# Designs tried in a protein design chat: VHH binders against q6dbn1. Part 14

Target 1, 243 residues: q6dbn1
Amino acid sequence: MRCISCREEYLPRNAGTCKECYVEAGETEEELKREIDDLKAKVAFLRLSSSLDHGTSSTSRSFTDVVLIASEDNAGSPPIPAHKSVLVSRSPVFKAMLENEMEESLSGTIKISDVSYDALRTFVYYLYTAEACLDEQMACDLLVMSEKYQVKHLKSYCERFLVTKLSPDNSLMTYAFAHQHNAKHVLDAALSQIVENMDKLTKREEYMELVEKDPRLIVEIYEAYLSKQVNTAAGGTSTSKTS
Below, E stands for the ipSAE of ESMFold2; O stands for the ipSAE of OpenDDE; V2 stands for 0.75 times the mean of E and O plus 0.25 times the DockQ between their complexes.

## First folded at step 4 (VHH)

Design m15 (framework vhh_ozoralizumab_d1)
Fold by ESMFold2-Fast, scan of step 4:
Structure m15 (fold): chain B 243 residues (1-243), chain A 125 residues (1-125)
Amino acid sequence: as target 1 above (243 residues)
Amino acid sequence: EVQLVESGGGLVQPGGSLRLSCAASGFTFSKYAMYWVRQAPGKGLEWVSEISSSGSYTKYPDSVKGRFTISRDNAKNTLYLQMNSLRPEDTAVYYCAAGTYKVRGWPKTEYFDYRGQGTLVTVSS
C-alpha cells in the first residue's frame, strides 16, 4: 500500500510507518462525517421549517406533488406528502410507477398495503435523509419495504441491524424470514447460529411450523450442519475411542 | 415490481364451480406460503385457504373444507383455487396473498407482504 499523503509504501502491520498520514486521514474522515451530519440536519431542518411555516405561507410553499397513504390501519392515518422527484431518484419501483402515466402518477396518490403509518413515515424520511431509527420491528418493516421498492442500501442497513439482534431463541424464525426476503447477510448469520445450537432445533415450537410451511428450509439447515462437520473433521485431528 | 394478478371470477349459479388463478411476479414465489382471502360485501377479510411454499401442506376453514382446493405451480409462479359446490354466501372479492414469517413478535397483526387487486365471485341465480 502507498501512503496517499507522502506517497511512501507501507505494510498493513506497519501502521506506524505513516503514522502522521494515518492520523491526519482519520481526522479528515471525522471532519467529513461531521459535515455530512450537518448537511443531513440542515435538510431535516428545512423540511421541519416548511412544515412549521405552512400557516403563514400558501400551500404552494411545500411544492409536494404526491401523497402516500398507509392502508394497514383502518383508523384513517394521515397522508404523507412527498416529492415525485425524490421518490423516483431513490426507488426504481417508484420511478416506473410515476413515469409511466400510472394511476398513481395521474391521481397524485400512492396507496401502500400492509404497512403501518409509522413504518411508512420512517421509510419516506429515509428516502429524503438516508437516516432511519431502527428497533427490531421497524427493521423488519423497512426490510420488507426496501425489497418491495428496491431500495438496496436500506435493505443492507436493516440486515446489519438484525444481525446484531440474533440469539439462539430467535435464529430459526429469523433464518426463515431472511430466506423469504433474500436477505443474505441475515440468512448466513442466522444459519451459523442455528448450526452452533443444533441440539435445540427440534425443541423449538416453530420447528413444526417450518416443516409444514417450507420443509426445504429444514433440509438446508441439516445440510449446512453436515457440511460444517465434514469441514471440521478435515481440519481437526482424528480421535478414536474403544466401545 | 411486485404484482399478484387474480383472474377467473364471475357470475355462477349455486352448486356451480369456478377456478381462480393468481399470477405472481417480482418476488421469489417458491419461498412464500400463499393464501386465498375473501371479502364479502359489508364484511371484513376472511381467510379461505393456505398452501405451503412446496405445496405439500394445505389448510382450510370448516366453511370451505371439502369444497375448495388450493394448489400451486412454482415453475409458472401461479396459485390456483378450485371452488366447487358454490353457495350464495361464497359471494365475495377473492384476493391472492403472500405471507411472511413472524419474527421477534413482528408483525403484530395478520400480515401479508403482498396482496392482489382481487377478482369478484358472485354466486346467484
Scores: ipSAE 0.200, ipTM 0.604, lowest interface PAE 3.6, mean pLDDT 78

Design m16 (framework vhh_ozoralizumab_d1)
Fold by ESMFold2-Fast, scan of step 4:
Structure m16 (fold): chain B 243 residues (1-243), chain A 125 residues (1-125)
Amino acid sequence: as target 1 above (243 residues)
Amino acid sequence: EVQLVESGGGLVQPGGSLRLSCAASGFTFSKYAMYWVRQAPGKGLEWVSEISSSGSYTKYPDSVKGRFTISRDNAKNTLYLQMNSLRPEDTAVYYCAAGSFKVRGWPTSEWFDYRGQGTLVTVSS
């Protein structure tokens, strides 16, 4: 399993897509029904809020006062309509942005860099409903967004999901990701997985890249491993002795 | 193991159309976001289109928006790119690619976890 495959010269695609990302909700009928219910709830909310403003547009009745645009490049992905009141209530970063005479507050447009349309739409939906359907890539994307916009409950939700996807094959990359984005719960879980599978560490394609880019991270892994060996021995694991 | 096999490229006149296909095998196609990427003669690699694992979301750069349409058939493990109103500047080798994982600030590595061998599209004059 290999999760790093991105070059820095690729401009707006600095946010990565995990090769194993997939929609978990699409795997069962029950999960698909949840997605349908989520969409119905969002539509119902928007329809209730739009009862009086049908004179300004033939295509919009949502009373939205801001649009969000995924800005990984200069591409024209569809804008996502939203309400400033919802954004400021759910994110202190959006509150600061929209209440302090910033361009976003004046223009009614918020451009969010290095995020796909799927991730942005799911993020906005989460702000309205406190629900999100995750695959590994979506969980990674929403984790980054939840850190940037300080949406603590979404960050915890994404971390719990990512922990369930940990394996010996992806734990080194997951550890590096968690370390970079201050995902403490994922970090600890990934580190434990690595320490339990130390014989595989140096066989990962990512190992040498981590040694070169962030050797402190590799040192931390070895230190954790040594600490576990010492604590395990002190906890009653017998060591064989030669005379 | 993992294979992405592009087809449908060829010579076409300006204003013409082509449909590219990518047959995927060796991984669970329906679980991955998919991409079309191209490399024109003397230029770097350029992102052309992306589609979510479900097919519900697509994205295009301004250079092809309104002219190209990405789609997928998860039952057939096939990705498509419908290219209309082709221009000489669309001349490139087109690659099918499956998602990638990047930690920001990482050293140089492959852009995509999986990428095919490519199919040449030549738009004359």
Scores: ipSAE 0.000, ipTM 0.119, lowest interface PAE 14.9, mean pLDDT 72

Design m17 (framework vhh_ozoralizumab_d1)
Fold by ESMFold2-Fast, scan of step 4:
Structure m17 (fold): chain B 243 residues (1-243), chain A 125 residues (1-125)
Amino acid sequence: as target 1 above (243 residues)
Amino acid sequence: EVQLVESGGGLVQPGGSLRLSCAASGFTFSKYWMYWVRQAPGKGLEWVSEISSSGSYTKYPDSVKGRFTISRDNAKNTLYLQMNSLRPEDTAVYYCAAGSYKVRGWPTSEYFDYRGQGTLVTVSS
């Protein structure tokens, strides 16, 4: 009996209702797991081998026709071989770049600034496999790249990851980052977190930094707070009354 | 419904000057970073200049630094490019472009949320 939603009404004489909820939830969960496994098998079948699987810059798989270079690591990073057809199929930005005879299409080289070699390598690997291992830094780096190259699924994946890492301590800077990179889901979640913990706002070191660098963001937070009442229950809804 | 209309291109002698204008409509111009990009005959697109939404930050590639100046008038929804000391290699179609985030350090071929139809600049004797 793990029916958390029925917990307050869970009595020995009413056990049947809780058991029914538990059984129904378990059956739904098993159906969803089967669907997820089927979809995973289908995705695995459609997955392309990455040119990066060789693990050396001097080795390229047959028929690579473009290289990507990360410039943040001071031109010492190895070029990343790739296929124009893969880049074009995954990103409308690469499609425009490579199909409309832009400089990168003519040279066969795409130079990307303001990204580390590891972030670029992980981004390209994602375009081939639809997989990426995220920590907070990588999620931020890949979110910036997914916005730049219009890879919508990767952007959503990074936003979902960043939302799970929100805390009172990082919400203000996460809000600023999301605002800068048009990450609406992270933006809304971070703003809600800030407004819920409004009593702590002026006590954060990041507060003074944003007041100096981007005071408009602070104004937007106060405006949002005025439109919401974080410590007041409305219509019998259960919410945190204490920040 | 978004429109970017460039004007001010034409034929000019080497060492001459031209001022390009871009009239924007259909989006909140004052919230967007704006760019000028160009395509020379037989070459790919090249980034020429960028300007922040407020106009307080501008950036140029070395090929045009000190010769070109980007500016904007948010009240008129208009972007400008002042081009001085023009050279034959500046001959290109110049495009006005809008982006929702900063493109510093990008590849030389930029992709943007919105781009205009372009205006031709020819620098020759």
Scores: ipSAE 0.000, ipTM 0.123, lowest interface PAE 13.0, mean pLDDT 76

Design m18 (framework vhh_ozoralizumab_d1; at its last look DockQ between E and O 0.02; V2 from the best seeds 0.00; counts 0 for: pae E 18.6 > 2, placed apart)
Fold by OpenDDE, look of step 5:
Structure m18 (fold): chain B 243 residues (1-243), chain A 125 residues (1-125)
Amino acid sequence: as target 1 above (243 residues)
Amino acid sequence: EVQLVESGGGLVQPGGSLRLSCAASGFTFSKYAMYWVRQAPGKGLEWVSEISSSGSYTKYPDSVKGRFTISRDNAKNTLYLQMNSLRPEDTAVYYCAAKSYKVRGWPTSEYFDYRGQGTLVTVSS
């Protein structure tokens, strides 16, 4: 047999790789594991600075130089303390805001519009830890935030989560949401699900709502649907000629 | 309880060699980058060497580069510093320190999660 890796001939019939290649692969695997551990450790260290727990240790508030305020209709959300250096490092939008002589830079206060306190807190926490506990609503809120502030890592994180929560029942609304916020992965996944369930979904209230509010989306859906149907029909004709 | 215990320090002549050891306990040693730092009399803390958690990466300042070698044995929870071609300016208390990630530059005590009590190295004729 020939080794699949080095293509050398080796005697044992049932092994896909020679002993040497197997050992090398093992060593490589171990090395990668160690590298992963280093990365994990790095992430863990970075988390120590994120004690957003406003309540406990006076030390965690030490050296904060900016506060974020959620400006929803509900007046009175507490400010969320943060470090400019962290914000600037994680978001090009914050970088642009804070490097210029804008009011936000001078005052040390950033007002965030159209976001709940909880969402903002979670967002800031993520900037420090790269972690967030998500439900569907939080994922959507953070996705919006990530898009607005160009936090790519967070956007991807939210998209992955939302894709796992896709169902025929929420596919239309998810598609619309994804389209609005340029969530490409979610959009593609939702569209696939819609096309597969077109007969059922066209009878839903959500469908009618989209027809009324955003007929462009409906056109896109039908284009995708038709494309799939044509491809399926073409594939069926090619199998009949080989008999 | 977290402990870092340095050993191997002592008096050595210029040009001599020493090997320092640091025994770690009370935490997951393999998850931490390790450092040697030193403090000479009347001077501040100086970074001497660093090694990643896996041991695959090492770094030295120019002051000790080519003379000192940092290594670790994760199975034994031990950090080492081989010091060759010692100079009088190397006289200091040497500390073993742990950080949950690799940090480059000149770390202060504030940057370490754990630090030992140190071992004295004296280089003198």
Scores: ipSAE 0.000, ipTM 0.227, lowest interface PAE 13.7, mean pLDDT 83
Fold by ESMFold2, look of step 5:
Structure m18 (fold): chain B 243 residues (1-243), chain A 125 residues (1-125)
Amino acid sequence: as target 1 above (243 residues)
Amino acid sequence: EVQLVESGGGLVQPGGSLRLSCAASGFTFSKYAMYWVRQAPGKGLEWVSEISSSGSYTKYPDSVKGRFTISRDNAKNTLYLQMNSLRPEDTAVYYCAAKSYKVRGWPTSEYFDYRGQGTLVTVSS
């Protein structure tokens, strides 16, 4: 008897598909469902609201109406032209900034401090496309920007990426970062890694740095660790040296 | 640091076979869909193969279907491409590339999370 999918021999069964091909089909379906969910979220993110101003400008030569500038030392970064309608549709913060009579709305210039040009360019590209090329540093930079400008779609995207990059080596610093920026998915995943590796992590320089900089986080870690010890019903025993 | 290191390229005669490998490090390999892409001299990137994170789903363009087989070993963090019945049109630099679960699209440099430096495959008499 041969499987109709992979054509390898298998024991007789009701279907002409072996167990391995059944499992592979289920995994493929799960991956496709994830892709569909991602595409649905992307479509929802890219849609413009009906409240956007879509009136025509009297100046037909230019369609961009705002520029973003990364403010940094050695100001040589190019301005990033954009459309107010896109910014306000993706971010409540840009909506408040640009629809109210703020300096940015009047001047058409948005200066953003404490971001690199590359991070700002990637952020703006995401607002237009719902796509970004991430590494660990860029994901952190964009998560900070997504929190500042309340771009929930981007925040979720960065969180999922950072969770895939977690290891015991980076768990302490990732926990501190996630705590500071209210990144709950990253926070929960990092805490789990820390609790499972406490004996190794307390010997690292990163641990001592965290104790010094923010001891409240250490208390939270130990509380989670102790809760795990209670739930596993590990019993204490008295110990004594026999010599 | 993330690294994708391709190997196994070289000179081969038409009709021959070659097996490419890509060693991955610095990220959780088993959570990424993997790709082979190629760039012929003077041309843009062309998608060659895709494999899901578990290895259960593979996809090929018509130009290589039936001749190329992508596979992966998640225990060894290694991606493979078995290339059979090679043609002169297959001459290119071959790159391995990775994309996270959040983003899957057609292969361009914009859409890959990571890409290697490439290995040259030359098919000629």
Scores: ipSAE 0.000, ipTM 0.138, lowest interface PAE 18.6, mean pLDDT 77
Fold by ESMFold2-Fast, scan of step 4:
Structure m18 (fold): chain B 243 residues (1-243), chain A 125 residues (1-125)
Amino acid sequence: as target 1 above (243 residues)
Amino acid sequence: EVQLVESGGGLVQPGGSLRLSCAASGFTFSKYAMYWVRQAPGKGLEWVSEISSSGSYTKYPDSVKGRFTISRDNAKNTLYLQMNSLRPEDTAVYYCAAKSYKVRGWPTSEYFDYRGQGTLVTVSS
């Protein structure tokens, strides 16, 4: 048996719950605030906050050994200087690319296809600082880049933002988008909203589009709805309450 | 590592046929709508064909409709383009590409999520 507050084991026959796990709401709030302050200080210490891409002092651009180029091939989109050590530490994909004596490692140039200069610059900035200024377009672009380069925290960062942009009018296509990206947090939020509003599903503009293009997504929505109804009627996952 | 690797391009006479293949890895291929797009020398990127994630829906522009056929094998993570009755105007680098569903109210970039390195198709006598 575990204490309900801390999940620590205690003697099952002791009267009441573990007293040490009881905290007043105000005391818990103070402890959480101290933890948040400690984590903020730790993040600030670990951040490469001089931000090479924001044009700070000459020292912040010193000793770059690689450049990244957006596939725009547009005159006036400059290469983005970076450090191989930073890219390798943040992304197993860059690690594989740069450690395997591939052309990128030898040339010092990484060309990234189908990305805007602004998205690439923001992505690189995130690798140095763990910060990005997001709108819906940037969040979608960076979510794709986070999957391509396997930057787990950036994917989570973008998902948290996108969940705040979920609405009844976009929930069906948000579910489809999230399903493609294995964006579990966005997927669950969108599916929950659809299931809570099942009477509106067939009235959404994109319903027939998904029935034609990817009918399995619609089946999964109906299956989730039925599962919720069965669990509600059964009082949980119990198979039988027969006497 | 996400990769799309095209193959099957080459030199072909007008009226001939080619089959392009695209091997996908590093993402869940079966969940993505897939595209063939091409870029002729000195021209912009042109959409050639679209196939839904399940393969149940395909779409073509009038320029290739009836001549090109897109197909996919989700078990093999492979996309195909069967090209028949080829014309000199079909000369281009052909790319396979993947793009997310559009969400109303979320402006998305015009770029593809993933695109391969391309394979050159030259139609000439």
Scores: ipSAE 0.635, ipTM 0.845, lowest interface PAE 1.4, mean pLDDT 82
ESMFold2 (binder alone), look of step 5: mean pLDDT 82; pTM 0.819

Design m2 (framework vhh_ozoralizumab_d1)
Fold by ESMFold2-Fast, scan of step 4:
Structure m2 (fold): chain B 243 residues (1-243), chain A 125 residues (1-125)
Amino acid sequence: as target 1 above (243 residues)
Amino acid sequence: EVQLVESGGGLVQPGGSLRLSCAASGFTFSKYAMYWVRQAPGKGLEWVSEISSSGSYTKYPDSVKGRFTISRDNAKNTLYLQMNSLRPEDTAVYYCAAGSYRVKGWPTSEYFDYRGQGTLVTVSS
């Protein structure tokens, strides 16, 4: 969450004012860390844009020191130029990859075999700008990439988008998807909606599919429902034993 | 880093057998449905087999049903494909893949979450 009360008067040199408002508003340390990382990414992007794009400037030499290639089936996708410093700063996985004596660090090429060109391009753009244009497909693709490369703030961004697309009709499969990806905010939202509509669970076409493929997920749903019923029946006791 | 490493491919005579293995690391293997998919020269990806996260559910297309058997060892983070009665048309690069559950109304990218580098299987005399 942004500090709205300080929005118009908040300047980079006056960071303490916004932080005080976050504390008073009960904002989390994690959200503040995300804002700092986002600002760092935007600064890096602005520096890169200023260095690379001078219109018809004679500065035509590549300032990028690595290329990323999406391996789309048999398609030869264009390489995506990037800076090792940006990748290392935004992803612990890229940091490990590029700081070790790996082939990627030596060759200057990173090949990713399980991603579309559009998803990879959007992911790289996010690393530079902290911005991504999401639809349901892109949010799912980038959530997977954010886990793979440990870009926790992108994962939170994708989860926030996906929660807005949650409905009673899709809640069961959204729960299964979120459980698989450790997407805790999406998982909790989906589970709450399933538990609130428990009478419809066995009537969903996906119910029998999950019973056969991943029965643990169904058991966890029933356990969550029973826990809520027991807690409700406890008479509002929060820290004491039930009456 | 997420990694899937296939092995066990090679040249085999028609009617022969091969066992493919896939070593998984960097993700919670036991939570993912796993797939074997193949790509014959000049063709697109073709689904070959599916196994649920627990291993209790398997599915095959008619082209390999009764000849191929998928299995997994969640303790070893390893996926297997036992291929029997191999035919020339089984010649392909075989990929190990991990896939997400699909949500109704959300578009799919047609890509797996994770896919390995592949192992070549050539069935020829």
Scores: ipSAE 0.536, ipTM 0.792, lowest interface PAE 1.7, mean pLDDT 79

Design m3 (framework vhh_ozoralizumab_d1; at its last look DockQ between E and O 0.01; V2 from the best seeds 0.00; counts 0 for: pae E 20.1 > 2, placed apart)
Fold by ESMFold2-Fast, scan of step 4:
Structure m3 (fold): chain B 243 residues (1-243), chain A 125 residues (1-125)
Amino acid sequence: as target 1 above (243 residues)
Amino acid sequence: EVQLVESGGGLVQPGGSLRLSCAASGFTFSKYAMYWVRQAPGKGLEWVSEISSSGSYTKYPDSVKGRFTISRDNAKNTLYLQMNSLRPEDTAVYYCAAGSYRVSGWPTSEYFDYRGQGTLVTVSS
């Protein structure tokens, strides 16, 4: 029989499509499903803001009532105008800060002097649009900010990005980063990448310093590798039994 | 709410000693590399000391090496800086700071995840 999609001949019990076309369709479906889930989360994030009844538009930067400053000592870092209503609706930390009559609420100024201007600007842009232009450094910076200000969707967004950039060359440090931030999706993906490339682990400069600075992380990697070896040996009937 | 609260600053004479403390809350202190940084009047931030998350690794610039000792108590979520043989040049506001690993490498003293409000150390006769 010929596949109705690619016109290749196939085994007679495959319901009118070849295995190759069926598998490709399934892979496309899984990718589209992930994109739909991301868009649903984004819509939920934006919809939450629209339930706010403070009389200011979250999409408008007119009539701003607060400014954020990245560095008090940098003349090249301009203040970032924003709306208190947007900050409050997106972050329970900003809500607590601005509703408790703290100095930030009274002065209309929020100082965040331990973050780069670019990271702060991108973070604020995300609070308005649910979009951010990411590279690996920005994704790390915004993941930290998402934890500090409790913006859960931004943390998930940054994790998704970091997983797509995972490679044998960055997996050790990505694992260490994810472990510190309880970034479970990135953590699991990075650990899998390391375990698949264990021959490269001890060759990296980062390995030697991580053994010195945070040996528990290296122990966890070896434990994961040994667990995989035991399971692999149990499944391989041609090898001697190992525990 | 993430907080780093420094204490122990004050006025000391040259050759004196001070012990700074930093109480951390709102994050998993034991997973973070910690830093002491200082800012003298009219100057930028200067890195003073670094300690790894486990406490097994410490690093100092030549200006304070042999005089300052950084330590941490992960059970108490507290960072310390023992300052001996203080000089007028050590006069500054001292900040406690926390940095995490990055995909590109180690935590740096250039950008911190969290920083405290600071404690003033004045060394004068």
Scores: ipSAE 0.624, ipTM 0.827, lowest interface PAE 1.1, mean pLDDT 82
Fold by OpenDDE, look of step 5:
Structure m3 (fold): chain B 243 residues (1-243), chain A 125 residues (1-125)
Amino acid sequence: as target 1 above (243 residues)
Amino acid sequence: EVQLVESGGGLVQPGGSLRLSCAASGFTFSKYAMYWVRQAPGKGLEWVSEISSSGSYTKYPDSVKGRFTISRDNAKNTLYLQMNSLRPEDTAVYYCAAGSYRVSGWPTSEYFDYRGQGTLVTVSS
């Protein structure tokens, strides 16, 4: 038999690769493992301390120079301390806000509207660590935040998560949400799912709600549906001619 | 006043089970991710479990995965930890903690807004 990698003759017991290629692959694997470990270590090293003043006596002020405050709807939410340098580095919107002579820059206070304390804190945490454990609600909240503050990495992270949570039951609402927040990947995935389940979904309350609130979305859905139907019909005719 | 009160700890034999509870008051429980952390004698704080504010997401370290189950009842402002197949190495003071940060690995006190006084779990033959 010939090796799949080097095309040299090998013994059948070597499962498709010669001994040399197998060893080389092993060495490569080990190198990659080391690289991964190094990257992990680097990430860990570069990770900014999350030791923010959370109102606990044990937390030392980490020389924060700005506080974020969640929307007025969260009356009584504590301010979230942060570093301007971190915010500016992670978000062009924060950069714009803090590099100008706006009130936020001068006061060291940024008011964030239409966000929960939990979401805001998680958002800030992400800016320091690039980590977030998500549920569907948090993913949505962070997606909104990421869009607003143009944190692309977070937006992508949230979109990927939401796509994994897509089901026929939540596809319509997810589609609408994605559309509102320019979440393209989620939008496409949701639309695909909607089109595949059109017969069931058109009978749902969510569908009727969309018809009422945003008929443009319904038109888009039907356009996609029709396109799929036409393509399927065209593909079926081509296979029948070759038999 | 914010309070987290743990209960359910005690002495148990290896292989046994315990269910911890944490009663929360003084804050909006449903807005916080909840955590169980533990501290063994002479050791640092160890993350044991995480649950999202809605309860839809849970996470465990490998040390307790498959043995422990975190859950919450937002209507009752209560957090639970079902511990099965307990081992001597699980001996620790278990704390209920609330926070908005998503903590993984080895959290420090800085990650939590609130933490209880703890309940002692002793696993011994």
Scores: ipSAE 0.000, ipTM 0.238, lowest interface PAE 12.7, mean pLDDT 83
Fold by ESMFold2, look of step 5:
Structure m3 (fold): chain B 243 residues (1-243), chain A 125 residues (1-125)
Amino acid sequence: as target 1 above (243 residues)
Amino acid sequence: EVQLVESGGGLVQPGGSLRLSCAASGFTFSKYAMYWVRQAPGKGLEWVSEISSSGSYTKYPDSVKGRFTISRDNAKNTLYLQMNSLRPEDTAVYYCAAGSYRVSGWPTSEYFDYRGQGTLVTVSS
């Protein structure tokens, strides 16, 4: 991986090393795409096994050894069977929970509060496949879960999705959400959108609500705005004409 | 029953070479990325090499790059590590491991589904 981290700042004449680093990066990207396809095939095999053990016969034939339960509903949400080895491989939080003789390790049941069944099911599916069908709400729900369970792959995935959905219309709410959940890439992108559209966004009801609810965020927005204005003040930086 | 059995370790002089093998059984070897990791005396587990399920992608840390070569034979369910130009600091117990694919970051022991019992490599004069 060090070869892909080569600088691109300066290329000496006849320096094949820099060209080699660029070719190495392209080859690494294609290999990662291939490895994603291999992972999908592995998960498809596991899905078919779980389908055959739908609960008419022994669940132990699928070799699942833990169950997750969404406890946001007071009605009985269906349990979601899973493998401890998968959970601990993807999440340091599940690793600590399941390897330290916690109640969950002994009972084989993990209760997760403040999450819908659909969000939990999608979260578990992502742990097996590195894929999820997202809309804005699901991406937010999964980002919160990815932060809670320290699943950095999913957090990055949700952040990338939310950045692609940014617009001036949703930038204020997205900024507040990203700030609350330490979603730095979304935060930076939303802040840029807000600063670029400051004149229109400061007149919206959403902005007034932010001023009342959390003035700290407003201060941060204005500090970013002022920093951008200093960097773009070309007329004030002229030399030799000022006396 | 899943088994990973390492072999090929032993005593070798500095600058020498060894080839480690890992025989896999009890799972579909060709569907797993494979890894070599090592543990030097009194130290933690260190990642040494990675190879994709097809064998087309390999990765090494700077400490072994250019000296170690990982390979696999999916027809024989066997993983290999060719170690050249061995140094005393390469002395460790070497483990093979199988795990889920990861798109980012270095693999760690917390991502492995299976790990063998290890083979000792000692590099000394």
Scores: ipSAE 0.000, ipTM 0.094, lowest interface PAE 20.1, mean pLDDT 74
ESMFold2 (binder alone), look of step 5: mean pLDDT 80; pTM 0.811

